# Ledger of designs, part 183: VH-VL binders against Cytochrome c oxidase assembly factor 8 (COA8)

Target 1, 167 residues: Cytochrome c oxidase assembly factor 8 (COA8), of Homo sapiens (Human) (q96il0)
Amino acid sequence: APERGAERRDTAPSGVSRFCPPRKSCHDWIGPPDKYSNLRPVHFYIPENESPLEQKLRKLRQETQEWNQQFWANQNLTFSKEKEEFIHSRLKTKGLGLRTESGQKATLNAEEMADFYKEFLSKNFQKHMYYNRDWYKRNFAITFFMGKVALERIWNKLKQKQKKRSN
Short names: E, the ipSAE of ESMFold2; O, the ipSAE of OpenDDE; V2, 0.75 times the mean of E and O plus 0.25 times the DockQ between their complexes.

## First folded at step 16 (VH-VL)

Design mh7 (from mg70 with heavy chain A33T G50S; framework fv_ebronucimab; at its last look DockQ between E and O 0.51; V2 from the best seeds 0.63)
Fold by OpenDDE, look of step 16:
Structure mh7 (fold): chain C 167 residues (1-167), chain A 124 residues (1-124), chain B 111 residues (1-111)
Amino acid sequence: as target 1 above (167 residues)
Amino acid sequence: EVQLVESGGGLVQPGRSLRLSCAASGFTFSSYTMNWVRQAPGKGLEWVSSISSSGGRTSYADSVQGRFTISRDNGKNSLYLQMNSLRAEDTALYFCAKESPFDFLWGTYAFDIWGQGTMVTVSS
Amino acid sequence: QSELTQPRSVSGSPGQSVTISCTGSSSNIGKGYDVHWYQQHPGKAPKLLISGNSNRPSGVPDRFSGSKSGNTASLTISGLQAEDEADYYCQSYDSRLSGYVFGTGTDVTVL
């Protein structure tokens, strides 16, 4: 029985963004686009007196960011791979080489590529639907916690003002 | 079935190294923060380390900081704990624990799934 | 390592109600971090009982309830059953440790 070669699912390397903000930064930093996901990572600042709500928000944002990074890294890898395979397949079917006579990489026309995009989107429709659903859920939650944190901060400021007036 | 299976435990001498593994199944491993928790014989639970879903963020208990390294391979649905400079006090049952899904209302991060643990004994 | 303080043991008769306290500090429970509760039977892995102070996961009996006030969280087991004999641990986050912290554990015995 031929050993079914375990398709090495080329998982995008977990791109630990090597972006390190300055140690003394009191702000969130936006890094360069990740090589695989093309998403700009955000390095979230951790306040010295971070509240539990702020922590929850930060963790949620970080988790959501990582989730997005992974999704798009994998999606982009899959897309690139399938695109290349499609191009190669079509060129082969046409009896064309992978390179033109001028040595340039052979390309397909816009119409042929449109077919690829349509097929790719169709094939990944369900995946994208789930992604979108989860994206909305996460962002709604983030917004909700942002609201909570904002209220907490307002309340804390009011309490501090009251305490200063009483002294 | 959602399952975590720890392995790599054993008897080691002080100062030696050991690598624990945790194999995850039945859930999207790459979507969850993972943790190591240990329990010394006849003692309570002690949090050891945490790693984010992507592996980009790690945290450690002070007791293991600088000696232990948590890592993960999402392609293999595996969590690891590299334990260096082992001490007698590191003797424990080591559990792999998954954080709960994001609670949209409360934002709670409880450990909802646990492995059965792997025993690490550090003895001369 | 800073631990949350639990009573070493709690006992009750079948059908009684028992309460386990989990006392923290201003850096964990008192700061407003959530408390989770776990049940551990002998030789078994911990099982999540209560999440986020009072939320009960599916499959956990309604006789288990959690509460939190100030620096103290409480797990109440109403209608104690023989199967409830186990160790119980609270868990929270500690800002000083920048990590999770467990309680010292409570052995619940059914008399």
Scores: ipSAE 0.718, ipTM 0.889, lowest interface PAE 0.8, mean pLDDT 91
Fold by ESMFold2, look of step 16:
Structure mh7 (fold): chain C 167 residues (1-167), chain A 124 residues (1-124), chain B 111 residues (1-111)
Amino acid sequence: as target 1 above (167 residues)
Amino acid sequence: EVQLVESGGGLVQPGRSLRLSCAASGFTFSSYTMNWVRQAPGKGLEWVSSISSSGGRTSYADSVQGRFTISRDNGKNSLYLQMNSLRAEDTALYFCAKESPFDFLWGTYAFDIWGQGTMVTVSS
Amino acid sequence: QSELTQPRSVSGSPGQSVTISCTGSSSNIGKGYDVHWYQQHPGKAPKLLISGNSNRPSGVPDRFSGSKSGNTASLTISGLQAEDEADYYCQSYDSRLSGYVFGTGTDVTVL
């Protein structure tokens, strides 16, 4: 939320690492994509004087990130497993091996793979509907608490200005 | 229906290690932050450690920092506490506790489900 | 090893009201963190009684109520009954410790 107060660092010249992790940061940090979920985790900044309301928002965002990453890691694993099982089953029905002559995995044509995608979507339809509902519920909650935090920060800025003027 | 069952307590000598387990049932274990709380004989409750729903974030009371390690296996619905370098003051009944679901309006998390505890006694 | 301060014991006659105080500091209750209350009967696990200062979970009688003001939270038991004889603990978060803290505990006796 204090996006305007952060310092930015220039990239290093050629021959030096182009990534400079913050040594002191007052902002959230986004990491590389997770291997299993393919989602980028947010590494949340904890302000020196984090308010109880700010902590509630941070915990809600952290829990939502973990929930989301767990869901997609599981779905990606399930998708990959069921895809290979589908291909294996259809190749077996055709009397074909799992590997080509060159050792690469045998595949199915696009029409046959379309059958897999239809079956997968049908099987997982309700799970994805519940996920979407929970996703929206969580994001509405996050937005609500972001508004509460914004109001709190405006009030704190006004208190700080009054102290400066009186002193 | 919801249940938490601790195990792995016992009598150990100072400086030794012990691993506690907590088996969860009747709820979606992977959705909730889990905690260890202990109670020394005749004393009050003391929070020990917390672990986020995925296991990606942990926190510890100062008294156990660097000696205890909280972990979880969501595939087995199990919470763990590895206790190293045990001291006499670690003698307590150890509870596992589940944090409540997120409260949309107030953002409240409380420890809504507790196990019955497993006793750890550290003495020579 | 910070604790929230509670009276060691409180007594009341059946049908009376008793109030248990829970006093913290500017790094916990005084900063504005929520207070939760737990009931623990002898030999039993704690049970959540009040969450978020004043919210009663399902199954908790409405004679239990909570409030918070400044750095002090209060649990009130109206219409005290024999089954309310137990230990009571408050709980909050402490920003200095980056962790949860419990109160010292209060033994409620029904006379």
Scores: ipSAE 0.637, ipTM 0.850, lowest interface PAE 1.4, mean pLDDT 85
ESMFold2 (binder alone), look of step 16: mean pLDDT 92; pTM 0.945

Design of2 (from oe6 with heavy chain F109W; framework fv_pabinafusp; at its last look DockQ between E and O 0.37; V2 from the best seeds 0.60)
Fold by ESMFold2, look of step 16:
Structure of2 (fold): chain C 167 residues (1-167), chain A 124 residues (1-124), chain B 112 residues (1-112)
Amino acid sequence: as target 1 above (167 residues)
Amino acid sequence: EVQLVQSGAEVKKPGESLKISCKGSGYRFYSYWLGWVRQMPGKGLEWMGDIYPEDSDTTYSEKFKVQVTISADKSISTAYLQWSSLKASDTAMYYCARQGWHYDESGPWGFDYWGQGTLVTVSS
Amino acid sequence: DIVMTQTPLSLSVTPGQPASISCRSSQSLLHSDEKTYLHWYLQKPGQSPQLLIYKVSNRFSGVPDRFSGSGSGTDFTLKISRVEAEDVGVYYCSQSEHIPYTFGQGTKVEIK
């Protein structure tokens, strides 16, 4: 279950393969959860009158989403694989089958599974620490460029208003 | 693709009210002046006024400022031209048009995209 | 108000021949930012106007290079180097320098 990745649902890799935003979209669009990462991708709007600064911000957000999607997709796959291997190993040492008499997957109780969760967290602690550092670094950069874009847009509005009046 | 789509043709009687619409798509509607231009049958083009939808800053030609109201709802990317009491002399084609601009100031500062027009016919 | 005066008001042209339309403003259109907000529009029969030339001489996107604009101050010219059947319609000059924005009275271009 990715705890920090879910907080960045407004950033997505470009080109989520099966979803296509409305052709007439004039704003960013949030798609359904990605199959692998469970994150909702953002489909970025490209304005007709996009400045170089706006383009830089958009690309930075796109790159961050792709990075985030990749991290959590990988973590989810690793978690699922290692969880099944742990359960299989513990059932085998108990002399139990992989299936119940009804054909359902055999499983472990919550107390038994706690060992897996502790081991997984410990094994991946450094990886998540680096992820958090990079996440903050990326979000600081995005926030900085959002401020620059906001200022540019205010300036463009003022220029239009000035042109409206005669000199 | 920048588009301006106007409401359909209207047939009205003198004294009736009317509100026609212009919906913008394919661009950031709120950040462009949107103008209204009248064309009376067989005549040329007349600028009526415009609106900046972001803050509803509105400018009118003196000829039209008593006769019509210009408004916008930026949440649905739509501008409006409204009469409280139509006259037979209001029979005309009405266009909405976007005032073009570009971030590097290379743009036209003129009407770069136009709606298809709304024909308003006022007769008894 | 700035009055925009076009000449001629009607023009019949043999296909393939050049055409020229003049536009005169009642005041200089040289803005304090050193730009001139004089534009040309074409209204083809049954259609809405479309932008051809902006700020005197700049062709709008998709406009053929047979259209050109020139002029300064109060005198402006639209030229069509070779008139084609698709060029028929009414041509308007316009200024967006001073409120109210104004248009010329139009020049109807026809094929002979």
Scores: ipSAE 0.582, ipTM 0.829, lowest interface PAE 1.4, mean pLDDT 86
Fold by OpenDDE, look of step 16:
Structure of2 (fold): chain C 167 residues (1-167), chain A 124 residues (1-124), chain B 112 residues (1-112)
Amino acid sequence: as target 1 above (167 residues)
Amino acid sequence: EVQLVQSGAEVKKPGESLKISCKGSGYRFYSYWLGWVRQMPGKGLEWMGDIYPEDSDTTYSEKFKVQVTISADKSISTAYLQWSSLKASDTAMYYCARQGWHYDESGPWGFDYWGQGTLVTVSS
Amino acid sequence: DIVMTQTPLSLSVTPGQPASISCRSSQSLLHSDEKTYLHWYLQKPGQSPQLLIYKVSNRFSGVPDRFSGSGSGTDFTLKISRVEAEDVGVYYCSQSEHIPYTFGQGTKVEIK
């Protein structure tokens, strides 16, 4: 029985953005676009007096960011791979080489590429639907916790404010 | 490390305006009340007022309410104390101080960190 | 305004001996949260004030255990179990229960 070669799923390396903000920074930092996802990572500031609610919000934002990075990194890799395979297949069917007489990479026309995009979108439709649903859920949760943190901050301010002595 | 760094000593004449600064670092500047405390030469400490930098909510002692203006720029973690017209009686050391607090405790801890002070001398 | 009265106003202490400073407020410093907002500061010669004790009895970070605070309502005490040369300065009690915040007159502690 021929050993089915385990297709090494080229999982996008979880490239932790090596962006390190300055150690003494007291604010969030935006890194350069990730090479796979093309998303700019945010490095979240951790205050010295972070409440459990603020920590929960920060963690939720971080998890959502990581989720987005992974999703788009994988989608971009899949798209690039399938696009290349499509081009190669179509050129072969046409009896064309992968390179033009001038040595340039052979390309397909816009109409032929439109078929690829349509097929790709159709194939990934459900995946995008689930992504959108989960994106809304996560952002709703973040917004909810942002509201809670805002209220907590108001309360924390007020508890620190002392009473004016009524003369 | 939490630090408050104040502007340098000032020598002024009566009637001149002055604005001194206090820059906070090593903490979330906008989430702490920052107070100003006067100390006249050889005298005790007098609270002048405080500000909450997040929304610039300001409280004054009645003694100082018409004499000074307290402001803050949270974008650069800096608070200010300003006089429109100095008097000889304004000669003093001025301290900025952070009102300490913790999320798991009730109320403030008093002034837990202080600036180095700004000496203001007003002489004719 | 709440008047904070310290006694004594000056204290000369032999190194290794205990010291005690009293502070009396003109009104109760007990808040509705059942906490008392009395604090102690030390201003060493030529330096800024530094927090020693907050809320009557809590030592601030880095403050030696020889410092202790006690009291309730309107009467408060700062104790130094063994005075050291580094303890020289002016001690202030302060209240943050009512606006304006107020300080005691200060107690000058010197070494004999």
Scores: ipSAE 0.764, ipTM 0.904, lowest interface PAE 0.6, mean pLDDT 91
ESMFold2 (binder alone), look of step 16: mean pLDDT 91; pTM 0.943

## First folded at step 17 (VH-VL)

Design ji1 (from jh9 with heavy chain S109T; framework fv_ebrasodebart; at its last look DockQ between E and O 0.55; V2 from the best seeds 0.63)
Fold by ESMFold2, look of step 17:
Structure ji1 (fold): chain C 167 residues (1-167), chain A 124 residues (1-124), chain B 108 residues (1-108)
Amino acid sequence: as target 1 above (167 residues)
Amino acid sequence: QIQLVQSGAEVKKPGASVKVSCKASGYTFTSYGIEWVRQAPGQGLEWMGWISASEGNTYYAQKLQGRVTMTTDTSTSTAYMELRSLRSDDTAVYYCARDQRYDFHKGYTPFDYWGQGTLVTVSS
Amino acid sequence: QAVLTQPPSVSVSPGQTASITCSGDKLGDKYAYWYQQKPGQSPVLVMYRDSKRPSGIPERFSASNSGNTATLTISGTQAMDEADYYCQAWDSDEDYVVFGGGTKLTVL
């Protein structure tokens, strides 16, 4: 599930060190991976003269980021809990302890773990299908508004050139 | 109707052993595990261990290692817990409980059905 | 061994919401389970896998688990809900099962 989320993001590089946005920035920032979702958040720039259309785009991107972070944080936690539940229940059924003789955490062989991974993905298929649908819907909306903002800026520049030439 | 019926109360002297039975009905005995839990008078629940009804695999609580033996008889759908070298602080109600087996969809549900309990009193 | 800490008692008036907590280090990383035990009776499972309710348990019972704390919530509390309540989770390191110390719920 974390691998799926990371592979879907079109993410620009961000620093591995402590995140520290510049005091003055005209650009969005890509932060370090969130502890729970493993997604890299965008810290959005808010210009002083932001148009209503630009504000709508920014809020849509913020809402989409929050939605995406929450989805993967929940999935990562569920995956971790169910993985431990599976391992512990199988070890218990075998009459084995939670620790090996060396004190390391006991685990299952690759074939047994593959059963868990396959069934977890199958069990969550519909939830991921809804996520993919909503992700595409949100992505198309964002792209549409990005186009509208780009056209708004071009039109404003042309209007300014016309005003200067009319003098 | 799922039911676990335990043997009757016991009074024992220190150093003796006790064997509590737990007869299961209303489900396929060999498809589930049996947990054992005890509760001293006025106290909370203390886990003792687990046995697989089909394989006979066991895992005992660390505190009781070496003093407890759990067995099953699949022909009678009965689980047994034997506690040896009894001491006064072993005085408790002893419960058996069923473990619902792990299911990839439902997960794992320990202690989904409980027996009525068996009072074991250890006194001088 | 891991420790699950519960308050010894909780008192509520009839019809009000009771909240019983169960605290343990990183408990939200595990599944929590809840059991009800009335005087002279065996425990009964009332919540499993953090927030799931077995068949036959009233909808007024709910539960959650996050961070270091699992919480059993009983809305519209009735006199029949007076009982001891125990939380339970997996022990990650030593024993497979850890119970909380229990909470006595009083409805007055």
Scores: ipSAE 0.572, ipTM 0.825, lowest interface PAE 1.4, mean pLDDT 84
Fold by OpenDDE, look of step 17:
Structure ji1 (fold): chain C 167 residues (1-167), chain A 124 residues (1-124), chain B 108 residues (1-108)
Amino acid sequence: as target 1 above (167 residues)
Amino acid sequence: QIQLVQSGAEVKKPGASVKVSCKASGYTFTSYGIEWVRQAPGQGLEWMGWISASEGNTYYAQKLQGRVTMTTDTSTSTAYMELRSLRSDDTAVYYCARDQRYDFHKGYTPFDYWGQGTLVTVSS
Amino acid sequence: QAVLTQPPSVSVSPGQTASITCSGDKLGDKYAYWYQQKPGQSPVLVMYRDSKRPSGIPERFSASNSGNTATLTISGTQAMDEADYYCQAWDSDEDYVVFGGGTKLTVL
């Protein structure tokens, strides 16, 4: 009796990209687009001698990435659900089947879909405004910490040069 | 108040037809659709089909295709469901329900109001 | 045909939280709806679009949809909540509407 391979129940996607960079990498890696958010995850490099400022920057970048992933995953899911419901409702109202004679999923015309997109964007406008505001705040903070880290690195290089001149 | 009032209980012989009515009140009848659902004794809910009250367009469950006909009378705000070639397994309580059209703002709320049900008994 | 699977029965003590699940293929990509039916009565819509509550439905009723499973949750369950509960989703394959098999909630 052939062992029916246990179909691995696709556990709810914990938003952790399954992309594992090589262990010996000394730089950040960009993964493939996430299937839910369609955003490319970044795997941040952790230096052996990471400073407290570098660690804070890395954590802030990671948190911002996770926030973006969750937002777009949820937004894309909501969009997909509403779109499907709209299409089904319109097809039903028209007395059309959900499938064509060829067995393909029935679709609406471009004009009808344009109405859906317009109304969807209108409905979600405020949500997108809040997202954009928070996105700018987060990126401003990241940029600020990037500047601090850059200054710290310059200072450390100058101290090392002075020590080498004194010996 | 929104109400759906159905016709009374029916007893039919196998091979006969039954026509159940559903009178709507308390809302604009032509702005909504009517859904039909049946429930056999001690069983779950089974979707039968849908009709648009404005256009008269219908969509029937595949299992009932060819045996079911749904109609509306806008003058009386009444929906009708006719089931033909009745069998013993068609013995059920038949429900009408209001179906809201897709609304971009409110969303879609199907089956928000139900009729009281009509018992149809098919016996030899 | 898309099949929505529910447990046939769930039992809960008064004041405890009841959870009723509904599982189906690709249910996570669709909106789920929930209906309450008391003995000898018509069904009543209790939840729509996964987590939205109709007017007149108590706040103790909530719902979620994750993966391929929708869940109806009744917090602080009362004797009056004893009923059959049905999940419903839209189908794209054969029938437009599919109901789950129903779950009998008993309050002990």
Scores: ipSAE 0.740, ipTM 0.904, lowest interface PAE 0.7, mean pLDDT 90
ESMFold2 (binder alone), look of step 17: mean pLDDT 89; pTM 0.919

Design ji10 (from jh9 with heavy chain S109T, light chain V97Y; framework fv_ebrasodebart; at its last look DockQ between E and O 0.39; V2 from the best seeds 0.59)
Fold by ESMFold2, look of step 17:
Structure ji10 (fold): chain C 167 residues (1-167), chain A 124 residues (1-124), chain B 108 residues (1-108)
Amino acid sequence: as target 1 above (167 residues)
Amino acid sequence: QIQLVQSGAEVKKPGASVKVSCKASGYTFTSYGIEWVRQAPGQGLEWMGWISASEGNTYYAQKLQGRVTMTTDTSTSTAYMELRSLRSDDTAVYYCARDQRYDFHKGYTPFDYWGQGTLVTVSS
Amino acid sequence: QAVLTQPPSVSVSPGQTASITCSGDKLGDKYAYWYQQKPGQSPVLVMYRDSKRPSGIPERFSASNSGNTATLTISGTQAMDEADYYCQAWDSDEDYYVFGGGTKLTVL
């Protein structure tokens, strides 16, 4: 399951506690798996008093999700198209029927399919390397901004505690 | 170089049959399939079926099932398509084409080389 | 009825960009192929696997396929590009090669 989003700062008459209005959500939502990417989308909550830093974190997470969804949707679609072409071509070349006697699509045995899987992974290796590199870069940036937001919230809490003591 | 050379034009009467030949050269005939496609005058392309050159297994378009027979002669690297019970709407140019063997770089490239076409005219 | 629908004709001036569409239900879930046919000649493959060019096809030919529509695009169209263009896909559910109805490209 995808990780729930970063901490949120709820809006209330005072900035003391997290509050979720009765008919509104104060949390990110995790939707069902996308048909093509198989990834569960996150629907990000936008608080009314979102700081500039919190906004930057949310946008970075949204952009990362879009990038990730698109990458896997494209990879899964390419895999499906190429697998179908490979099977179809091999059945024709070997002179085998396209359908079994039960009417189901004919397929190839495991050894024949292994050729396809090996070659598909091999030719997509560089794409997956770039994906992994970019995934780490994006997650590092997200973690960095999550830390900055956490520190911002701690400092704001400390300033309010000091102000309360002084009053 | 890869080449598919078809037999000459034919004129037939309704109810007759026609057999079009397609002689392949420049590649290993038994390693590829042969597709047949027809094109009525001024119309688009209509797929008819294929044959595996190595084993002679065939698959025909459902519209033509029962009226078409495709065969090969591996000793002459020649494919044949016979269409029976001809009717006026069978008037068309008949093409043979080669399917490229699946290649992990190019993929499956259907109809990579075409014959010159054979005009079959069905008239009373 | 035809699974792949193309406009009957497209006209462009020399140097302009021509776009030829091919519409079919869930066509983007399949690889699409494009063929060029000049009068009195056999078809010639010009694009394969949605967007790839065979050797010998000019760079001005490009293609895409997503959703229900595949598109062949010819940039810097030349008089020699005047021809009929057909899209094609394999229908794995019906075990049938499907060709579009064809589009006559006219370069004026």
Scores: ipSAE 0.511, ipTM 0.777, lowest interface PAE 1.8, mean pLDDT 83
Fold by OpenDDE, look of step 17:
Structure ji10 (fold): chain C 167 residues (1-167), chain A 124 residues (1-124), chain B 108 residues (1-108)
Amino acid sequence: as target 1 above (167 residues)
Amino acid sequence: QIQLVQSGAEVKKPGASVKVSCKASGYTFTSYGIEWVRQAPGQGLEWMGWISASEGNTYYAQKLQGRVTMTTDTSTSTAYMELRSLRSDDTAVYYCARDQRYDFHKGYTPFDYWGQGTLVTVSS
Amino acid sequence: QAVLTQPPSVSVSPGQTASITCSGDKLGDKYAYWYQQKPGQSPVLVMYRDSKRPSGIPERFSASNSGNTATLTISGTQAMDEADYYCQAWDSDEDYYVFGGGTKLTVL
């Protein structure tokens, strides 16, 4: 059995912008895009009488969000580093600096950059496939629990109506 | 085996020029570049510049611009670094190192193999 | 000019873990490289692109790069690991390679 070398996931610093929603909000809040992942974090509302099922749904949504944030933060950092290294190496080979005489950042032509993008996508194809698979699994689970919570709420409303008719 | 073999130690006077050679073996010389780094006695490493072995393109550290010239001879797989207008502060061990081209699979790995170094002493 | 700052020295007992840090502005956004230099010898590449290990480098060598700090870690440090260690990165603002000041690792 080939020992799957544990790729030590370089933990991107969890500097999730702690957007704190107003304390009196009874709604989920969407924060600004995270600087690393470019994903907008959702701050989930916690009701005072949260059911165990609602809590489970909330936790699953939070975990999925954190997973997404970490994945894209790491992916964007890797992309940025590789892109910079590619540009640097190519410009160096041409005997050009990274800056033009005008002080602007030197860029490669569209064809050279297209090759980089193609190769980057090819190299990361399997990683993206696994991400997509796990994304669907997580969202399916979330949707399933959303359905359960909806049913629980309906049932609780029906019980309350019956008690009011009996008194 | 990949090897970079440099020329012997040099003693020069201030204002003179020195030319250090770096002979490469064990790989395709024209598929790589050569980096030059120097180290003053008891000091850290200072990058000097780079040359493409195939194209002869050069990229020098700004601090050495106008005083340094890097060249290659593909027939002998040898790189050369010439430093002009030598000063006492140019006293250092000079290293050549192999520079890889960007590889989409391997990435970019500069300075993967080093020469043994060449001591250049600038004394009055 | 971008400066990479290293501690001038680190001491470790045999078999313990040594950690050498390299600090620089936005260093975590760039690839970091590490070199070992023994007295009277040429530098040897020991880590490249933050955490990748060249062929022939022992598994006890590892590295990471996050935020403004790259770290070289040597687990189970041996007497043969006594050397100067240099971090390196590309400065995209000045278009040159920057080396750290070096760290002398002593195995006591």
Scores: ipSAE 0.791, ipTM 0.928, lowest interface PAE 0.6, mean pLDDT 91
ESMFold2 (binder alone), look of step 17: mean pLDDT 89; pTM 0.920

